# VH-VL binders against q9xwc2: the designs that were tried, part 12

Target 1, 164 residues: q9xwc2
Amino acid sequence: VTCDFKNELVSMNWNVKNNKIQIHFEHNNLTENRWTSIAFGDGPGMNNLESIIFSRREDNVITTNSGYTPKKKKVVVDDVSYVTVNDVQITGNKLKVTVSRPLGPAGPRNFSLDQCLNWMVVPGGSLSNGKFKKHHGKIFFIKDVCAAKCTAERIQRINSNKAL

## First folded at step 4 (VH-VL)

Design n11 (framework fv_recaticimab)
Fold by ESMFold2-Fast, scan of step 4:
Structure n11 (fold): chain C 164 residues (1-164), chain A 119 residues (1-119), chain B 112 residues (1-112)
Amino acid sequence: as target 1 above (164 residues)
Amino acid sequence: QVQLVQSGAEVKKPGASVKVSCKASGYTFTDYHMHWVRQAPGQGLEWMGYINPNTGSTKYHQNFKDRVTMTRDTSISTAYMELSRLRSDDTAVYYCARVPSWTGAFDIWGQGTTVTVSS
Amino acid sequence: DIVMSQSPSSLSASVGDRVTITCKSSQSVLYSPNNKNYLAWYQQKPGKSPKLLIYWASTRESGVPDRFSGSGSGTDFTLTISSLQPEDFATYYCQQYYSIPTFGQGTKLEIK
């Protein structure tokens, strides 16, 4: 069961409680006028990706949006975010954010995380005149994430096995 | 030519299971979602769920979650829909349909498989 | 689930007539960021599978005759056949794909 991901740039873990998924996300190098995102997809060309987008503007303010990518390179932000920000902190260039959303269908695309999906972390892209520009760096793929299985009890069981 | 060809008609008793196949040709099977829709005699269309043939990921309508299983075999470009614990009101024509993730519309439909559930 | 309601349930018409079928959704199917209505129209002839006519409320599928047009936004949608042909007698369904796909009950177009 995959309930976490970590590399040199980002770390992420997620858990499910009361039909909601909570995602803890960290990014070590989110500079001013840049964005990063978590994307969810089940399409072959990674079209119609569902996304949670984090943007950093000059005032050290982190904006969290829900959104989607209908075609490669196009980022569209939802008018009404269905993602709740539970905690956000930026220290230097290190972002720590905790968000939650319904595990089941949510948002205008009725997108559910209750199914096994391929998750992506888009490590960064530039913001220019308030517009999203192409990403920089390799996209990190996390295959076959069955998030519904990431309950507190299962996570404790996983951690116990890792400790052994 | 893009085609979806479904398996033949089935007659089943209540409590049995039925497995309908849908063979795709004329396009890259893994590039399109495959949805399943049924239609009871003289009634409208009812969505059952879909499978992403590329990943094997599925989503089922709440009404079918406990009885339906959707699978695929990429080596033969075929999708399957299995409905278990059949009832008389499962009597319907079952369709597979191709849905591009970039449009969301059901652009190509199979010819339909008639499933009759009778005592 | 979003409920789709069609009007009328049936109508009788003659070849050459202008025919209008209406579809209403219980919730808006307009996704404002891309300004697209997640609504499609299908034609079904007796004993045949449905055929896609229109998607995104007004985009005609390739190969569909110009006499078919779709209009509307949000919750209220219309399918128009500008000059009815003999092959157009069929049942027509609207469908939303904004959320879990749901279909209208259908409109049967019959020869007068």
Scores: ipSAE 0.000, ipTM 0.494, lowest interface PAE 16.2, mean pLDDT 85

Design n12 (framework fv_recaticimab)
Fold by ESMFold2-Fast, scan of step 4:
Structure n12 (fold): chain C 164 residues (1-164), chain A 120 residues (1-120), chain B 112 residues (1-112)
Amino acid sequence: as target 1 above (164 residues)
Amino acid sequence: QVQLVQSGAEVKKPGASVKVSCKASGYSFTNYYMHWVRQAPGQGLEWMGYIYPSGGDTKYHQNFKDRVTMTRDTSISTAYMELSRLRSDDTAVYYCARGSIYEQLYFDYWGQGTTVTVSS
Amino acid sequence: DIVMSQSPSSLSASVGDRVTITCKSSQSVFYSSNNKNYLAWYQQKPGKSPKLLIYWASTRESGVPDRFSGSGSGTDFTLTISSLQPEDFATYYCQQYSSYPTFGQGTKLEIK
């Protein structure tokens, strides 16, 4: 069961409790006027991606938005985010953020993470006049994420097995 | 600990097929690309292709596309590489290698290699 | 395919020497979007599998001694071994991963 992802630039782990998913996300180089996102869909490269977007503005405030990509090259940000920010910290250029959302259908598109999906991390893009510009960096794909199986018990069991 | 254990040496006649296995342990088999790389005696490394074990998606190098088939069995965390219509210049050590979590097209763990000898 | 060329093809050295091996790609393996060079280095001892030493041109793999270092950008890369040790006599390969993997022809490091 896939409940985490890590590379040199980003680190992410997630767990499910009480029909909510909690995602801890770290980005090692989120500079001012840049954004990064986590996206969800049936397959890599598909349109209609659901996303959670983190942006760093020039006042060093980190903003979390929910959104979607109806067509390639277009990012639509929701007027009201349905994603809850539980903790956010920026130290230098390192972002650490913990968010939560309902595991089942949520938001304007009634999008559910209860099903097995492909997840994506978009490592970065620029912000200009509050607008999200084309992303930079190779998209990181995490295939076949069945997030509903990422209970605290399962994660603890995985860690215990690694220790042994 | 991550381990990739390959099947034993094979001796084949020209025109035959060989199927090499690679059994993975110590990690989530379906989350990493499995690549195949060969090395002829005294020569360098040659990439043959990969399989992504979750969906079974494959990509083969053009030089092998008409003769190679890569498969996997997720129930036993084992990848397979079958090369058909063998020639004497297919004599080589065949390696399975795991794509790195940081970028799937470089290799952080390698199998011990399987020697395939093609002779009359 | 991106063609990788290593120089020299073989090199003789003594324990304690500083050794440099070069690798050139037929086109840039630098990706401006993430500011990274898609270049790895491997060590292979006779009868054994290759072992990853360096990735992203200059990042050392865990457990690899600090005498190994990688440098370069774009099309020109160097692997340096400071103060050569007896266990370092091996063949070294560079590999690009900006497209489907291709390897250099190898540099054999031999005892002088």
Scores: ipSAE 0.006, ipTM 0.489, lowest interface PAE 15.0, mean pLDDT 84

Design n13 (framework fv_recaticimab)
Fold by ESMFold2-Fast, scan of step 4:
Structure n13 (fold): chain C 164 residues (1-164), chain A 121 residues (1-121), chain B 112 residues (1-112)
Amino acid sequence: as target 1 above (164 residues)
Amino acid sequence: QVQLVQSGAEVKKPGASVKVSCKASGYTFTSYGMHWVRQAPGQGLEWMGYINPDTGGTKYHQNFKDRVTMTRDTSISTAYMELSRLRSDDTAVYYCAREQYTVGSHAFDYWGQGTTVTVSS
Amino acid sequence: DIVMSQSPSSLSASVGDRVTITCKSSQSVLYNSDNKNYLAWYQQKPGKSPKLLIYWASTRESGVPDRFSGSGSGTDFTLTISSLQPEDFATYYCQQYYNLPTFGQGTKLEIK
C-alpha cells in the first residue's frame, strides 16, 4: 500500500478517515510567482487530469485551487474550489500544506479518489500576470495509488514493518 | 529577539526624495516578507507595498507605483523604501512591518518604531 | 481595493466595561479553499507602532490577553474587549489581507 512519497524537493503523505482523504504536502523551494500541483489520472500524460494546485503570489499569499487538465494540456481552474485547506505555512521558500476532500466523487467532474490511480507531483512552473505557465522540470510519478487503503489501521501496520 | 530598527526622522523639501532604512535582527531576514505602511498625522494606516527579501521581488500599491522603490541588502539584513517627488501630503510616519509566515497568515506581526518624514516648504 | 469600514470612529468607556468594535469589508474576505477569514486586528497606542492582536479573524496572537477576542465571518467582524483595562485605551484597526492589504479608518477608544 502506497501512502507516502518523498524526494529531495517534495514530500507527501495521505490518509483516509470518515470518507475523506487528507493529504499533507511539502515543497522545499516554492518561490515567489511559482505554482506546484498534485494531479490524479489513469495515465502519465497531461490528459484529463484532476488537480490540486498551490500558487505563491508575489504578495506571498498561498492559494489552493482545484482544477483539471483536459486533452489540450491547459489547466482549467475551478471557479469554486471543492478542496478544503486545513493548514498552510510558508517559511522562506518551504511550503507545508494540509488539504482534504471527499474520497468519493466530488467537484464539477464528480472525480473519485476511491479508485486506484496514478498520481503525479508537478514540481512547478511560473505565474505571469495571474496565469499558469508551463511547468519546467521532471514530473514525479507515483504509480497505482489505491488511496482508500491508506487508513490509520493499515498505515500503522506499514510503520511497524519499517521499524523492524 | 525579533527587532526592526528604522532610520531617523527626516525633513525634506517638495520635489526631493527620501530613503528610509529598516534593519532586521533576531530572525532569518530572507524568510519573511517586509511591508511598508505609512500614517499621516491624525490619519489611519495606508499600505504602500512589500518586498520579498529572498528574491528582491516587489509589489507596490497603485498610488505609489510611480514614485516608490523598495530594495534590500541581505548582507546587513536591511530593507529600504525610497519615495521620490515628495509632496506636502507625503508628511507621515513610515513603518516597516514583517509578514507573519509561521501559520501562513499575511498579518504583520512585528513593526519598526517608525520614521517621521516631514515635507515642508 | 477592498474597502474596510470601522464603527464607531471613537468610543468613550470606563475601566471594567465590555467594548465592541465593528469592521465591515466591501467584499468577502473568507477564502473558500481554506475556510479562513483573511482579517487581522491591531492596537496602536499614542506615539507607538501598531501591535498585532488577532489574525484569521479570531486567532489571538501570542502574548495577547484573553480579554481580547475576535469574531465574525465573510464581511462582518467584531473585536471585543470583555473587561477594559487602563492599558487598553488606544486606537484599533482592522486589516484585510485577502487581496492587497487595506486597513479600516480606526476606532479611538478614550477614557470616559
Scores: ipSAE 0.000, ipTM 0.495, lowest interface PAE 16.0, mean pLDDT 84

Design n14 (framework fv_daxdilimab)
Fold by ESMFold2-Fast, scan of step 4:
Structure n14 (fold): chain C 164 residues (1-164), chain A 120 residues (1-120), chain B 110 residues (1-110)
Amino acid sequence: as target 1 above (164 residues)
Amino acid sequence: QVQLQQSGAEVKKPGASVKVSCKASGYTFTSYGISWVRQAPGQGLEWMGWISAYTGNTNYAQKLQGRVTMTIDTSTSTAYMELRSLRSDDTAVYYCARVHYSGTYPLDYWGRGTLVTVSS
Amino acid sequence: QSALTQPASVSGSPGQSITISCTGTSSDVGYYNYVSWYQQHPGKAPKLMIYDVSNRPSGVSNRFSGSKSGNTASLTISGLQAEDEADYYCSSYTSSSTWVFGGGTKVTVL
């Protein structure tokens, strides 16, 4: 069961408690006027994706938005975010953020994470005049994430089995 | 200021259908949902279903499945609820309410209600 | 949808504290933390008082609080006032991906 992901650029882990999912996300190189996102959907492409979008704008301000990418690779940002920001910190170019949302249906698209989905981490794209530009770099794909199985009890078992 | 303006009272005969409208203003229509709740005279609230103003996807109460249809017209920021094969026990005040997506679908603003009377 | 179980009526005097229960099953109130409470004055549309068990919308008095234990959610009104006299309804998400309301509780301020 997959409840975390890590590479040289990003680190992410998630857990479920009381029908809410909490996601801790770190990005090691989020520079000014850049965005990054976590996306959920049924394909390896940029279509029909539910998203949590983090952007770094002027004055080190980090904005978290819920959003959606329909077909055509266009990012649509929700005017009212259903994602709660529990903690956010930017130190140099390193972002650390913790967010939560309902595990079941949420947002204007009634999108549930209580189903096995493909998760994606979009490492970055530029912001120009407040608009999201095409991402650059490889998208990190995590296939068949069944997030509902990432309870505290199961995460504790996974951690106890990790090798040195 | 958020407002949900509902269509006026209707009187229908058993077997007819009724279509109630709910015109939204004061917010971005597609960023919220619309739920329909009815209340028979002297009775409690009964959830009928909801619709996403963004996708048009619906979810209906099981007892009304097959008799109710909810639709959205994004160009006029209007939601509609159509109930078919009316019976006398469908006599009720029908409310539309806005679904807020912070938290799990609380109904934060309500229309004033539309009285639908079904009688022979 | 079956309604959740609420007492038909609860009475109190001004300044007192009252509690309204809302009992469901392990497939709704007991499983989900998605409970809302609505206040309805005669002839008026309902008003959201509490959502997600214990959260208050802006503008709702802190005299209103919500909680949940097992299959039972509760709404507590402290410092009862004449204006609190109304019908109160609980609502919960269900395992059928639908919502249900309780039967309602009439609060009388004596």
Scores: ipSAE 0.032, ipTM 0.645, lowest interface PAE 7.0, mean pLDDT 86

Design n15 (framework fv_daxdilimab)
Fold by ESMFold2-Fast, scan of step 4:
Structure n15 (fold): chain C 164 residues (1-164), chain A 121 residues (1-121), chain B 110 residues (1-110)
Amino acid sequence: as target 1 above (164 residues)
Amino acid sequence: QVQLQQSGAEVKKPGASVKVSCKASGYTFTNYAISWVRQAPGQGLEWMGWISTYSGNTNYAQKLQGRVTMTIDTSTSTAYMELRSLRSDDTAVYYCARSTQYWGSYTFDYWGRGTLVTVSS
Amino acid sequence: QSALTQPASVSGSPGQSITISCTGTSSDVGAYKYVSWYQQHPGKAPKLMIYEVSNRPSGVSNRFSGSKSGNTASLTISGLQAEDEADYYCSSYAGTNTLVFGGGTKVTVL
């Protein structure tokens, strides 16, 4: 069961409780006028992706949006985000953010994370005059994430078994 | 109760077109994609393509490209598959099936009963 | 021509176990965890038995199990019963929103 991901640039973990998923996300180098995102869905195709987008437009201001990528090269940002921001901090260029959303269908597209999906982390892209421009760097793929299995009880059992 | 109700059997001449319908009920139509799979008599399953019920975007099997069109009508929760320039080897049972909206057709959890299309001169 | 290779037939006696193989390439079965198995009785629509290599839908007997090693996926039916006599098809995601099927295996209960 996959409930976390970490590399040199980003760190992420998630857990499920009361039909909600909570995601803790860290990015070590989110500079001014840049965005990063977590995306869900068809990883290889980059079509019809559901996303959570974090943007840094000026010092110490982080904006969180929900959104959708219908086709390669296009990011559509929802007018009203359905994702709840529980905590956010930026220290230097290091972002730490915690968000939550319903595990089941939610938002204007009724998108559910209660299914096994490919998750993606888009490491960064440029912002120009408030517009989302092409991303930079290699997209990180986390294949076959069955997030519903990431309950506190199950995570505790997994950690207990690894320790023994 | 999830149901996919397909239109009735059809008999067509070579060169004609056929349009099969698939009416969904028991769930929110726009939450799931619809895939089409056919099966010639005594033969195996062949994937034809899928359509997003949210966007209307389609993805067709390469060998059917140019002959097949998939559409939806969200007001009636109905998907359609039209196959043109029919040949005798298009004789098959045509199934619609429910699949994941954003990943495409890797899992078919509910199937229609099938529509037999016979192409005969 | 099917993209995934299955044996044409497999037979067993009641109470025994049988295994059906489904062999693809490093671009489909070897690359993705999106392998499904379908059961089809004569004159009926297929029924989902296994999804994502090894998961069972609600209502499917635990006598059915799935696994994958390299480019080959397998469906195992334990405690074989008369009602298991059917055609079985594997499928795999093959990238770029494309799905491929195996040729099917006829299971006979002797």
Scores: ipSAE 0.006, ipTM 0.493, lowest interface PAE 13.2, mean pLDDT 83

Design n16 (framework fv_daxdilimab)
Fold by ESMFold2-Fast, scan of step 4:
Structure n16 (fold): chain C 164 residues (1-164), chain A 121 residues (1-121), chain B 110 residues (1-110)
Amino acid sequence: as target 1 above (164 residues)
Amino acid sequence: QVQLQQSGAEVKKPGASVKVSCKASGYTFSTYGISWVRQAPGQGLEWMGWISPYNGHTNYAQKLQGRVTMTIDTSTSTAYMELRSLRSDDTAVYYCARGLETSYYYGMDVWGRGTLVTVSS
Amino acid sequence: QSALTQPASVSGSPGQSITISCTGTSSDIGGYNFVSWYQQHPGKAPKLMIYDVTNRPSGVSNRFSGSKSGNTASLTISGLQAEDEADYYCSSYRSSSTYVFGGGTKVTVL
């Protein structure tokens, strides 16, 4: 059961409680006028992906948006975000954010995370005059995430077994 | 004036396929999911699957996986449900139904009138 | 066979209150607040009466109310009227992004 992901640039873990998924996300180099995102769906392409998008403005304000990437590979931001920000901090260029959303169908696209999906971390793109520009850098793929299985009880069991 | 208009009744032989259409009007087609629900004569409601007109994503009932395909045509605001390898126990009224005014909620608030599909020799 | 358990029938007299139960598991009714109820008259398509456990669509009488406790959802019809005679189905979201119906309850107005 995959309930976390770590590399040199990003760290992420998630858990499910009370029909909601909570995602803790860290990015070690989110500079001013940059965005990063977590995306969900099929394949390595940027088509038909559900997303949670984080952007950093010049005043160190971190904005979280829900959104999607349609067939034309453009990031579209929802007018009303269905993702709740539980905690956010930026220290230097290190972002630490905790968000939650419903585990089941949510948002304008009725998108559920209660199914096994491929998850992606898009490490960064630029912001220009408030617009999300094409990402740069390698996308990190996390295969076969069955997030509904990431309950606190199961995560504790997995961590106990790894320690042994 | 929100409506879902379904295609007419069909009579099929065992082993054939049927494709039922569901034309939406009176709302923005991409904003609501479309579910398909069937009801055999004198029996209860059975959920068959769901499709999102936004991204084409589908989820099918396990019992029908491999036999059912749901598609959309955004240019005509029409959803389709195709059921293959028909058996006599597929005889039912097939309904299409829209989700609620917001994609946040589970509920089918607008229903088509139903399409009777009879499978017999 | 139905995924959610409902009584086959419930009866009452005009003006009385009746309650229909719908029992599932922690993977559907117990795990999510996505329970809906539908009314179906003979030869007609189902009509949404309750969504998300307790909410009524516009135009649905306040005589209809929904609730949930643990793995059981309930539909209550107060001030029972002849026009309420119909089949009633519960439905719930189930884990893995599927939906399930109860077997249905025939309500008879005596």
Scores: ipSAE 0.000, ipTM 0.497, lowest interface PAE 15.1, mean pLDDT 83

Design n18 (framework fv_tixagevimab)
Fold by ESMFold2-Fast, scan of step 4:
Structure n18 (fold): chain C 164 residues (1-164), chain A 121 residues (1-121), chain B 109 residues (1-109)
Amino acid sequence: as target 1 above (164 residues)
Amino acid sequence: QMQLVQSGPEVKKPGTSVKVSCKASGFTFTNSAVQWVRQARGQRLEWIGWIVVGTGNTNYAQKFQERVTITRDMSTSTAYMELSSLRSEDTAVYYCAAGPYTSWDYYFDYWGQGTMVTVSS
Amino acid sequence: EIVLTQSPGTLSLSPGERATLSCRASQSVSRSYLAWYQQKPGQAPRLLIYDASSRATGIPDRFSGSGSGTDFTLTISRLEPEDFAVYYCQQYGYSPLFTFGQGTKVEIK
């Protein structure tokens, strides 16, 4: 069961409780006027992706948006985010953020995370006059994430196995 | 843009292994995925498996799971498919196909010329 | 595993006629991740259409793809002599498994 991901640039973990998923996400190099995102889809392409987007503006304020990519090269940001920000910190260029959303269908597209999906971490792109520009750098793919299985009990078992 | 060049034909005895190479040029190999497909004479295309070059992650068709290994060498921009425990039924032309594996693009528009593998006693 | 069934098995037509080729999936193909390939004898397959309806670079506009879910169609509006070939559909929407249909042969009447 996959409930976390880590590399040199990003780390994240997720757990499910009371029909909600909580995601803890860290990015160690989110500079001013840059965005990064977590995206969800049933394939690896950039068509019909559901996303959570984090943007850093010049005042060190981190903005969290929900959104989607209906076709390649287009990121559509929701007018009202259905994702709850539980905690956010930016220290130097390191972002630490914890968000939650319903595990089942949610948002204007009724998108569910209770099915097994491919997740993506988009390392970043620039912001220009508040607009999202094309991302740069390699996308990190996390295949076959069955997030519904990442309960507190399951995570304890996974952490015990990792310690071995 | 991208060109894929495969290794030459192989003639093998049953029970042996074959390793076919697929060398990419003209594109950033690290941002691609490579699938392997075979076709026996006069028959349909049959999918074997694939590799995401940047991560090294592989998936194989159930039929080949126990006998196939797909790898890549990023320094030489080359993908490999090794098939073990060869049988006469493995006689086919083996193709590699590659394309972008990015947030913008996901398709296989470049194909190698094919490698004939003949398995006979 | 998603099974793709192509029909007809053979399509006999003359140059200038319209060809309509069907590909049906045993279950829904996610996000219409379906491709069409052309193959001529002794040659590697050539990508025609990806994402059900997007034409690959260099492919003439007489080739078009449509469909979603379980039903997909490749249309060649006016057959040219070089279009007589075998056509395959492939789904790549069900990770980790990709599958091909059995092919449709478009031959001269």
Scores: ipSAE 0.000, ipTM 0.489, lowest interface PAE 15.9, mean pLDDT 83

